# Designs tried in a protein design chat: VH-VL binders against DnaJ homolog subfamily C member 27-A (dnajc27-a). Part 11

Target 1, 260 residues: DnaJ homolog subfamily C member 27-A (dnajc27-a), of Xenopus laevis (African clawed frog) (q7zyf1)
Amino acid sequence: ALRIKVISMGNAEVGKSCIIKRYCEKRFVPKYQATIGIDYGVTKVHIKDREIKVNIFDMAGHPFFYEVRNEFYKDTQGVILVYDVGHKETFESLDGWLAEMKQELGPQGNIDNIVFAVCANKIDSTKHRSVDESEGRLWSESKGFLYFETSAQSGEGINEMFQAFYSAIVDLCDNGGKRPVSAINIGFTKEQADSIRRIRNCKDSWDMLGVKPGATRDEVNKAYRKLAVLLHPDKCMAPGSEDAFKAVVNARTALLKNIK

## First folded at step 21 (VH-VL; from y56 with heavy chain S56D)

Design y69
Fold by OpenDDE, last read:
Structure y69 (fold): chain C 260 residues (1-260), chain A 121 residues (1-121), chain B 108 residues (1-108)
Amino acid sequence: as target 1 above (260 residues)
Amino acid sequence: QVQLVQSGAEVKKPGASVKVSCKASGYSFTNYWMNWVRQAPGQGLEWMGWIYPGEDDTNYAQKFQGRVTMTRDTSISTAYMELSRLRSDDTAVYYCAKLIAVAGTWYFDLWGQGTMVTVSS
Amino acid sequence: SYVLTQPPSVSVAPGQTARITCGGNNIGSRSVHWYQQKPGQAPVLVVYKDSYRPKGIPERFSGSNSGNTATLTISRVEAGDEADYYCQVWDRKSDHYVFGGGTKLTVL
């Protein structure tokens, strides 16, 4: 039987353990070692008419357990990467989590051959959502990661996530441990993604169009045309592209009104 | 022992280039980002950029773009920072610093002893 | 660019508590790290991720971060604590590492 190793990553309190527990209530034999910040579980799952044995290592997100976590990154085939949609800092920390994994695996660690499932968790929260779905999706998909909206509380999205996650890992294994080419085909370019991210974080209309304050009408129009081609709904399938395009249109309009 | 050892003090003329070395020991040199931070006399710390030695990937502060080059020799676990077109205001102590990622954040957990670079006419 | 603001200097008597602030827009949503630098020496990490201490750093050193202000607290200040202290963050937007201007702690 195919054996796979899976780990969880993310800040404390984002609900990593809750996601895993929610899924495993009927599937896993958990062995939690609270003293070391690792919850270990073994389960059998059926994917594509195959029985797969899964070892899951749920890792604590606290800095104190870094020395423990660094021993568990090796031979990982799948990562459940979790953030809280109500706390933007947890999302912004995801790059740091990836960096932690990278430094532990080193240049030969082949992170590109690991399946990542990003869980935008706690979607059930009545609190203000600080990370939009489009932002999370853009970040995840730009990296070739799977993206899911989840609620550990309600169970929403959890089964779907795990099913897709395990399926992708099986495909990886069947492909000799390399990510299938089909999974690499991102429906948008890095430039498109970067533009969308920039637009989302812009301070003003000048910044949004990538022109200097006081730019001429021609410069504004030129910048707009470039972005319009890049982000046009007919050409760009990147998450958040529609909103970005609208923002660019509005920015241009606003600037031209003030430029004689 | 985990340490970073830098090359000795340099005196340069304006317009010249300086290359500072930083030799790492006691950890996997290729696995961690090496950074360069400078400090002008009586001033604060200024981040210059980083290199990931295992992949030869670099990121420079905008202020130094086009003027700084970070390189590495993995065979001897040594990082290099070259700053060209030197000016008087480049006079500073230059530090190499190891960056570590822990629990979603980055900080500098190891520093070299610093290299004084003096730019004078 | 993201900017961190520190007071230029703080003075405390021995045995008292020193508080060094680091201001930044919504800094509470960022991880703040603190470094101690004594004259003629390289910086040393004293607090990381807002409130955690590296191995070997005394318990007298603590940190907090909320809103627009991070604070390094040094309790029972000793003469040996006289140094420059720097806060540091990572700016995701620029992908830069940003230091505060530094605070000189004087022990009276």
Scores: ipSAE 0.909, ipTM 0.969, lowest interface PAE 0.4, mean pLDDT 93
Fold by ESMFold2, fold request of step 22:
Structure y69 (fold): chain C 260 residues (1-260), chain A 121 residues (1-121), chain B 108 residues (1-108)
Amino acid sequence: as target 1 above (260 residues)
Amino acid sequence: QVQLVQSGAEVKKPGASVKVSCKASGYSFTNYWMNWVRQAPGQGLEWMGWIYPGEDDTNYAQKFQGRVTMTRDTSISTAYMELSRLRSDDTAVYYCAKLIAVAGTWYFDLWGQGTMVTVSS
Amino acid sequence: SYVLTQPPSVSVAPGQTARITCGGNNIGSRSVHWYQQKPGQAPVLVVYKDSYRPKGIPERFSGSNSGNTATLTISRVEAGDEADYYCQVWDRKSDHYVFGGGTKLTVL
């Protein structure tokens, strides 16, 4: 008798509908015309030995449908947030999708108590991947979101995603609609995540260490030590921390070649 | 009617502060980010920062960090921008602008009429 | 910080097509928004997310974005289109909003 509402979010053509329909295997009964940009269905699922009635709103991602989407954000327990690993713009848009939901819910809509499952979808398994798994996982987990690698073509990861997703929603409902403290403790800090992201996107070794060209040996070593303590894999469990730490070590070595 | 109405023009001496107001009407003030953008005479648009009135959260451009303070009063749907330690090159029209998030991006869909601030000794 | 470049001016005869460019490194991976500003007035949004028009903007206004260049196109230019035009992006790295320097469109 537990009833929950879930929605899909993400750019058009990232595979939201394909993920939902592949999981439901024709038990999804649409009740709205697709021409309004919403495909609504109801399905029943067994989680933790109880039956859950799930109301699913598969929402079109095109800007044209914004005026329709904004009516469906309220009273949501879970969000399936999808991007295509083959198209970096769909990943770069995720923060804007969260912002659309936040603005429509308003300050009383406490988005922090909604379960998000981020799907890094492989919509075409023959195309080269343009969004690194550690980058997508870092973004997701730094926000307390679930992260899954999925394929609409093969079905990879889809059942696992929905099982974890519904289980987290049930836990939320059993905790009075509030996120458990353990979901907030992700094993790394915002400063650590921001540093890894910055290092991944820096233009040169000076930029990577956060020093100006012409910095002294002591300034380079001081900047290095700060980052090394912050990012060392023994101290930082963030996705991508090992690669970031190695990059920082290499940047220090490269810079010191040019300094007496 | 959806609109942003700003306070009137101000003349200030170098070293003073100015506080510009922006009253919103016709939409849910606390739901949308409010931005401040300035334009020096004959120059282009320069983003200064934003406030999210629903949570009193702010983000300032690096150039203004330490000199700008953005606040709001949700009871009268009004945002404020205060710029301290004014210099002559702070002479500009100051705009408030409503940010809207749509389908993975943000843009300014509504602008105030602008407030001229003149800094002269 | 991220830099957007626009030509300072563009001149076009009435009835012709104006094209205003906005240059930036890999700008095609970003969403670009365009604002029109007439003398003594606040800016007005004319194109958002590269190519979409807000309600009330004539179909003569269109946009595109690929590679290192975004373009605002105004077909069948009218005297009333004479204004300054600004492009704008969000820069994820700094979490800041960046405007181009502006382009004065003159209708001859």
Scores: ipSAE 0.690, ipTM 0.857, lowest interface PAE 1.0, mean pLDDT 88
Fold by ESMFold2, look of step 21:
Structure y69 (fold): chain C 260 residues (1-260), chain A 121 residues (1-121), chain B 108 residues (1-108)
Amino acid sequence: as target 1 above (260 residues)
Amino acid sequence: QVQLVQSGAEVKKPGASVKVSCKASGYSFTNYWMNWVRQAPGQGLEWMGWIYPGEDDTNYAQKFQGRVTMTRDTSISTAYMELSRLRSDDTAVYYCAKLIAVAGTWYFDLWGQGTMVTVSS
Amino acid sequence: SYVLTQPPSVSVAPGQTARITCGGNNIGSRSVHWYQQKPGQAPVLVVYKDSYRPKGIPERFSGSNSGNTATLTISRVEAGDEADYYCQVWDRKSDHYVFGGGTKLTVL
């Protein structure tokens, strides 16, 4: 049977272990050692009429365990990357987690040929959400990663995540260890994603349209048209594009109100 | 021995260029980002950019776009920073610094000794 | 661009506690790192990810980060702690590394 290695990644206390335990229930036999910070299990799943033997390494996210984690990155086919939607710092840390893995694998490791499933986890259903779904999805999908909304407490999204995750890993293995083209078609450009992120974080209408304070009506309209074409709902399917387009329209209206 | 050893002090005239070297030893040179940070006399630290030696990938601070070039020679584990069209306010100590990623963040865990570059007529 | 604000100087008597602040909008959602620089020397990491010490740094050095302020705390200050201290973050928006302006710690 096909054998794969999966690791978990993400800040401490984002629910990595809960997601894995919730999915595995009776078939995951953890061998957690508190002093080493790694919980190891083996499970079997059926994907596309194949039996897959999965070695799961649930890795503690605390900095104390860095020297242990860095020994487990090699020969990994899949990563479960988790953040807590109620704690923006855990989302802000995701690029740093990718970097920790990249520095251990080195340039020959080619992290682009590893399947990532990003879990936007709802640890506490009563806590206000700090990271919008569109923000998390945009980050994930712009990198070619799978994205799922999960809840370790309710189980929402967990089965769907693992099914898609294992299916993508099988596709990778069937394509000689390289990502299939269809798995990386995301339906929007880097320019579109970057513009949406910038617009989300803009503080005033001048900056949002990318014009200098005191710009003429014509300059405002030219900047507007450029962004409108880039982000138009008919042409841009990126997460958050609709809200960004509305923001750009409103910025234009606000600026033209003050220009003769 | 894990260390970064930089080239010696340089004196340059305005309009010239300078190329500072940083030789790494005791770790996998191609696996970690190498950064350049400068410090004008009596001033604070100013990040200039990084290179990822394994892929020859670079990222420059906006202030230095068009004037800085960061390169490497992986056969001798050496990074280079070249700053062109020098002017008096480029007089500074230039540091290379190794970036390490740990548990979702980055920081500089190892610094070179610094290279003084003086720009004067 | 993201801005880190540090007091230009802090003075403290030997044996007392020094607190050096690093201000920034919602800095509590970011990881803050602290470097010590003695005259004529390269910076040395003394605290990373808000509160962790690299190997070889005395436990007198500690840190915290919440809200809009990160703080480096040096207890039982010694004359050898006299140095410039810089806070630093990574700014995701610009993909740049940002340093505070530095704080000169004087041990009287």
Scores: ipSAE 0.709, ipTM 0.867, lowest interface PAE 1.1, mean pLDDT 88

Design y69
Fold by ESMFold2, fold request of step 22:
Structure y69 (fold): chain C 260 residues (1-260), chain A 121 residues (1-121), chain B 108 residues (1-108)
Amino acid sequence: as target 1 above (260 residues)
Amino acid sequence: QVQLVQSGAEVKKPGASVKVSCKASGYSFTNYWMNWVRQAPGQGLEWMGWIYPGEDDTNYAQKFQGRVTMTRDTSISTAYMELSRLRSDDTAVYYCAKLIAVAGTWYFDLWGQGTMVTVSS
Amino acid sequence: SYVLTQPPSVSVAPGQTARITCGGNNIGSRSVHWYQQKPGQAPVLVVYKDSYRPKGIPERFSGSNSGNTATLTISRVEAGDEADYYCQVWDRKSDHYVFGGGTKLTVL
């Protein structure tokens, strides 16, 4: 059987262990105590009618366990990267988690040929959501990562995530440990993704269109047209493009009301 | 011993260039981002940019774009920062600083001793 | 770009508690790091990721971060704690590192 190594990554208390245990049920055989900051297990799963032996390292996210975690990054095929949708800090930490792994693997470490499944996890309640789906999905897909909405509480999305995750790892292994061409083409540009992020976080309508206060009607319309072409839903398939396009339309309307 | 050792103090005239070196020892030089931070006399810390020695990748603060060049020599584990077209307000202590990533964030865990650069006529 | 605001100075009597603030828009969603710099020396990390201490830093140093304010707290202040203290964050938009203006702690 095919043997793969999977690790979990993400801040403490975002639900990494709950996701793993809820999927694995009685199939996960623990090998280590949590006092060392690693919960190691071996499980067998069926993917594409293959039996796959999975070595899972559920790694504690607390900074105290860094000196333990850094021993487990090498020779990894898949990463389950988890944040809590109710706590924006855990989402803002994802780039830092990638940096920790890159740092420990070094420049020869092949991080671009590791399968990442990003789990936007609901720990407590849907009413307390701080990171909307389009924001999390845009971040993930712009890096070529898989993205899933999961709930440790209800079990929503967990089986779907693991099925896609293991399938992607099998495809990687069948392609000599390199990403297939289809996995490296994300379907939107960096400029499109960056514009959507900027528009989400802009301060006012002037800032949104990228024009200075006091801009003329022609300047406003020119800036609008550039963004409209870039973000139009029929031309841009990035997560959040429809909402960004609507925001740009509304910004133009607001600015032009007071310009002759 | 894990350390960053910088080149000695320099005195320059306006319009000249300065190149400060930072030799790393005791860790894997190519695995970590190297940053440059300066501090004018009596002033705060000002980030200038970083280089990732493993990939020769750089990112400069906008204030220094076009004037700063960060390079490295991986064979001797040494990073360099060159600042051109010096002005009197470039008089400062220049630090190299190692970045470490831990648990979803990153910070400067090791600093060089600093290099005083004085720009005067 | 992102701005961090610190008071220029804080004075405290020996044995009392010093609190040094770092203000920023929604800084509570960011990780904040704190550095101590004594005269003529390079900065030294004293708190990282809001509230954690590196090895070798006394437990008198602690931190918190919520809303628009991060705070470095130094309990039972000693004369040796006199230094400049800087907060620092990473700004995701620019991919740049931002320092506060620094706070001079004076132990009277």
Scores: ipSAE 0.699, ipTM 0.867, lowest interface PAE 1.0, mean pLDDT 88
Fold by ESMFold2, last read:
Formats: C-alpha cells, structure tokens, sequence
Structure y69 (fold): chain C 260 residues (1-260), chain A 121 residues (1-121), chain B 108 residues (1-108)
C-alpha cells in the first residue's frame, strides 16, 4: 500500500483539528499527548482503486510549539493549510506559514512538489466574513494550491477537499514525486493576480486606473488599455478577473464622462 | 555561537561602489532569508532588500532597484550587499539581519554589528 | 506603499509605564514586531507577533495590536530602557518590510 505523510498548518483556533476529526471520524487514532502540540494518527483510504495509508500530523499553530513543529516538516507529501474566513489576520498569516515550512525544509527541500489544500474555514458562525471566496481562491490558485470552502461544524466541503487532496497526492507519487504540468499551469501571472487584488481595494475610479485626479482623457485611456490587456477574461483565467475587468471599464466610463 | 559579523567601515567618493560582507555562523546559512537594513546618521531604519542564500533569490526595495546587488558565497556562509553610484545621502550604517519565520509571521531575530559607509569627496 | 507612524518621542518617570504606539491602516490584521536600539548598537528584538517576548526579554515588555494601533508597553521603566524603539511589519502587497520612524524613549 502507498504510504503518505500529511500535516496541518495554520494559526491556532482556525479549525484544523475539527476538519481532520470530522473527516476521519473513528479512523484517526491519536498517538501523541496534546501537551506536545502534535496529534499523530493513521488512517486508510481508497483513492483511484488504491489503498492509501495516511500518516496525519495535526500540528498546533501557537508560536509556543514552533520548536516541536519544526521536527515534522520533513518528508511531507500533503499539507492541509487552514484559515478562518471570519478573521483576516489568519489569512494574512498564510505566507508566513509557507515561509516557516520552507526555512525548515531548506533549499533542498522541494516544497513546489508538495500538494497543498487550502481550507477557507467557517469557524465563527456570525454574520460577518472578512475574506471573500475570490480573494482566498486567487491567493491559493496563484501558488498552484487546491482551494476549498469548508465548515468543520456542518461538514460542508470537507469530503470534497479530502477526495481531491488525496487524488492529487496519488498523482504526484505516480509522477515520480513531481507535480504534473497540468497542475502547475494555472493560467495567470502574479502581475494579473496583484492587479485584481489592487482593483478590489481601490478607493475611487482615479485610484482604480492608477491615475491622478486631473489626468487627461489620453492618460485615462492609456491606463485603461494597459489594464484591459492584462485583465481581459479571454487572456486572464484568474479568480475575480471578470469582475475586475468590468470595474475597470466602469471606472474609465465614469472618468471620461467628466473630462472635456 | 549564533552570530553575524560584518566587514569594517569604508570611506567612498561619490559615484563609487561599496560591497559589505556579512559572515554567518552557528546556524544553517542557506535555510534563512538574509536582509539588509541601513540607518543614516540620526535617522530611522530603512529596509533595502533580502537574499535567500539557498536559492540565490533576491528582493529589493523599490528605492534601491538598479543600484543594489545582493549575493552570497555558501561555502563560507557569507552574504554581500553592493551599492553602486554612491551619493552623499548613502552615508549610513548598513546592517545585515537574519529573518526567521514562526507561526505565520517573520521578523529579524539576529543582527550584524553594522558597517559604517561614509560617502564624501 | 504601507506606512507606519510612531510618535518621535515619549518621556516617562522611572518606575512608571511607557506606551509607544505604532499607527497603520488596519494594522490589527498584521503581525507587529518591536525592536530596541541603544546608541551605537544594532537593534534587538523585544516583542514579536504583537505580544510575544523572545528569550531573555523581561516580563516588563509587552505588546498589543488591534484596529489601527499597535502598542509596545514597558512597565516599571528603568533607566536602562532609554533607547529608540521601532515597530515593523511585513507588507504582503509589496512583499517588503516596513519600519516605523522610531520613538525615542526618555526616562526622566
């Protein structure tokens, strides 16, 4: 049977353990004391007519457990990376979590050949959401990661996440430990992703096009054309590109209406 | 012991270049980002950029793009920062600083002693 | 680019509590780190990730971060705490590191 190692990553209290326990039910056999910050378990799953033995390390996210966590990054095939959609700081921390793993694996560790499943988890059942789906999906897909909307309490998205996650890990193992080309070609660039993020957070039409108030008609059209080429849905497959493109078109129209 | 040791003070003329070294010891040099931060006399700290020595990957602050080059020699665990086309307002103490990533963030946990670079005619 | 604002100076009496602020738009969603710099010396980390102390930093040093303000708090201030203090964040948008302008703490 194929044996794989999976770890969880993300801030404390984002629901990592709940997601793992919700999927594993009684199949996750805890073998570590909670006071050391790692819950270790094994489970068996069937993916693509294969029996997979999965070693799962559910790692505490608190800074206190860094000295324990850093011993468990080696030889990992899959990572469940979790944030809470109700707390933007947990999303803003994701790059730092990747950096912790990269520094502990070192340059000879091959983090690009590790399967990541990003879980946008709904822990706080209040009426607010701080990170919308397109923002989380854009971040994840720009890095070649799988993305899922999950709820540890309702179970929403969890089975789908694990099915896709394990399938991607099996594909990696069958491709000599390298991700297939189709999995790493995401169809958009960092520049395209960054532009979509900026447009989402702009304050007005001048800011959206990246021009100063008082810009000439020609300056507005030049800025528009640059963004239109970059973000057109036929040339940009990024999450949110259609909405960003429409926003840019509307901004141009609004500005040109007021310029003689 | 864990330490960053920088090269000695330098005096340069406008238009010249300077190359400051930073030798790391007591940790895995290739695993951590190395940053360069400068401080003009009586002024605050100004981040210049970083290098990831394990992959020779760099990221420069916009202000220094085109004038700064960060390199390393992994065989002697040494990082270098070269600043070209020096001006009098480049007079500063230049620090190297080790970055560590912990629990979703990262910060400068180890600093070199600083290298004074004076630019005058 | 992201901007951090610190007061240029803070004065407190020995034994009292000093509070040094670091202002930034929605800084509460970011991790804030604090460095102490004494004259002629390199900076030293005193608080990381808003409120954690490195090994060897006295319990008198603490931090908080919410809304638009992060605060470094030094209780029972001693003469040896006189220094410049800098806040610092990572800006995900630019992938750059940003320092505040610094605050000179004077113990009178």
Amino acid sequence: as target 1 above (260 residues)
Amino acid sequence: QVQLVQSGAEVKKPGASVKVSCKASGYSFTNYWMNWVRQAPGQGLEWMGWIYPGEDDTNYAQKFQGRVTMTRDTSISTAYMELSRLRSDDTAVYYCAKLIAVAGTWYFDLWGQGTMVTVSS
Amino acid sequence: SYVLTQPPSVSVAPGQTARITCGGNNIGSRSVHWYQQKPGQAPVLVVYKDSYRPKGIPERFSGSNSGNTATLTISRVEAGDEADYYCQVWDRKSDHYVFGGGTKLTVL
Scores: ipSAE 0.686, ipTM 0.856, lowest interface PAE 1.1, mean pLDDT 88
Fold by ESMFold2, last read:
Structure y69 (fold): chain C 260 residues (1-260), chain A 121 residues (1-121), chain B 108 residues (1-108)
Amino acid sequence: as target 1 above (260 residues)
Amino acid sequence: QVQLVQSGAEVKKPGASVKVSCKASGYSFTNYWMNWVRQAPGQGLEWMGWIYPGEDDTNYAQKFQGRVTMTRDTSISTAYMELSRLRSDDTAVYYCAKLIAVAGTWYFDLWGQGTMVTVSS
Amino acid sequence: SYVLTQPPSVSVAPGQTARITCGGNNIGSRSVHWYQQKPGQAPVLVVYKDSYRPKGIPERFSGSNSGNTATLTISRVEAGDEADYYCQVWDRKSDHYVFGGGTKLTVL
């Protein structure tokens, strides 16, 4: 039977263990390593009429456990990367988690051939959301990662995430340990993703179009046309592109009303 | 014996270039980003850029774009920083610093001893 | 780009508590690292990820970070703590590293 290794990654207290326990229920056979900050277990799943034996390493996210985590990155097929939508710092940390894995695998580690599932987890249902879904999805998909909205408390999104995650890992194994080209092609460019991120975080209509206050009507229209072509729905499949396109249209209209 | 050992002090004229070396030992040189940070006399720390030796990838601070080149020789675990078209305000101690990524962040856990570069006519 | 602001100096008597601040827009959403630098020496990491100490750093060094202010706290200050202290963050937008201007701690 097919045997795979998956790990969890993310800041402490983002709900990694809760997601794993909710999905596994009683199918998870714990082989707990209490003294080292790793909760290791084995489970069996069926994907595409195949039985898969999954070794799950639920790794503690606290900096104290770095010296333990660094021993468990090798030979990994899948990563469950978790942040808490109510705490922006946990989202801001995702690049640092990727960097920890990259440094431990080294330049030969082929991190591009590992399946990542990003879980935007809702830990505290009473807290306002700090990370918008389109922002999290854009970050994830621009790197070729799967993205899911999850709640460890309600179970929302968890089964869907694991189904897609294991299916992608099986595809990896069937492709000789290389991710299929279709999984690598994300349907938008880095420039498109960067523009959407900028537009989402801009201060005002001048900033949104990338022009200075006092710009002429022609300068506003030129900046608008560049962004409109870049973000047009026929050319841009990025998360948040439709909202960004509407925002650019509204910014142009607002600025042209203020220019005589 | 995890350490970074830098080349010796340099005296240069305005308009010249300088190349500072940083030899790493005791860790896997290609796995970690190497950074360069300078400090003018009596001033604070100023980040110049990094190189990832495993992929020869670089990122430079805007102030130094076009004047700085960071390279490495992985066979001898050595990083290099070259600064061209030197000016008197480039007089500083130049440090190499190892970056380590831990638990969602990264910081400089190991610093070279520094290399004094003096630019004078 | 992203700016970190530190007071130029802080003076404290031996045995007292020193607090060195690092100001930045929404710095509480970022990881802040602190370095100590003594004259003629390279910087040494004393606090990382806001509040964690590297091995060999005394427990009297601590840190916090929330809102627009990160703080390095040195309790029971000793003469040997006299140094320059720098805060540092990573700026995701530019993918650059930013240092504060430094704070000279004087023990008198």
Scores: ipSAE 0.705, ipTM 0.870, lowest interface PAE 1.1, mean pLDDT 88

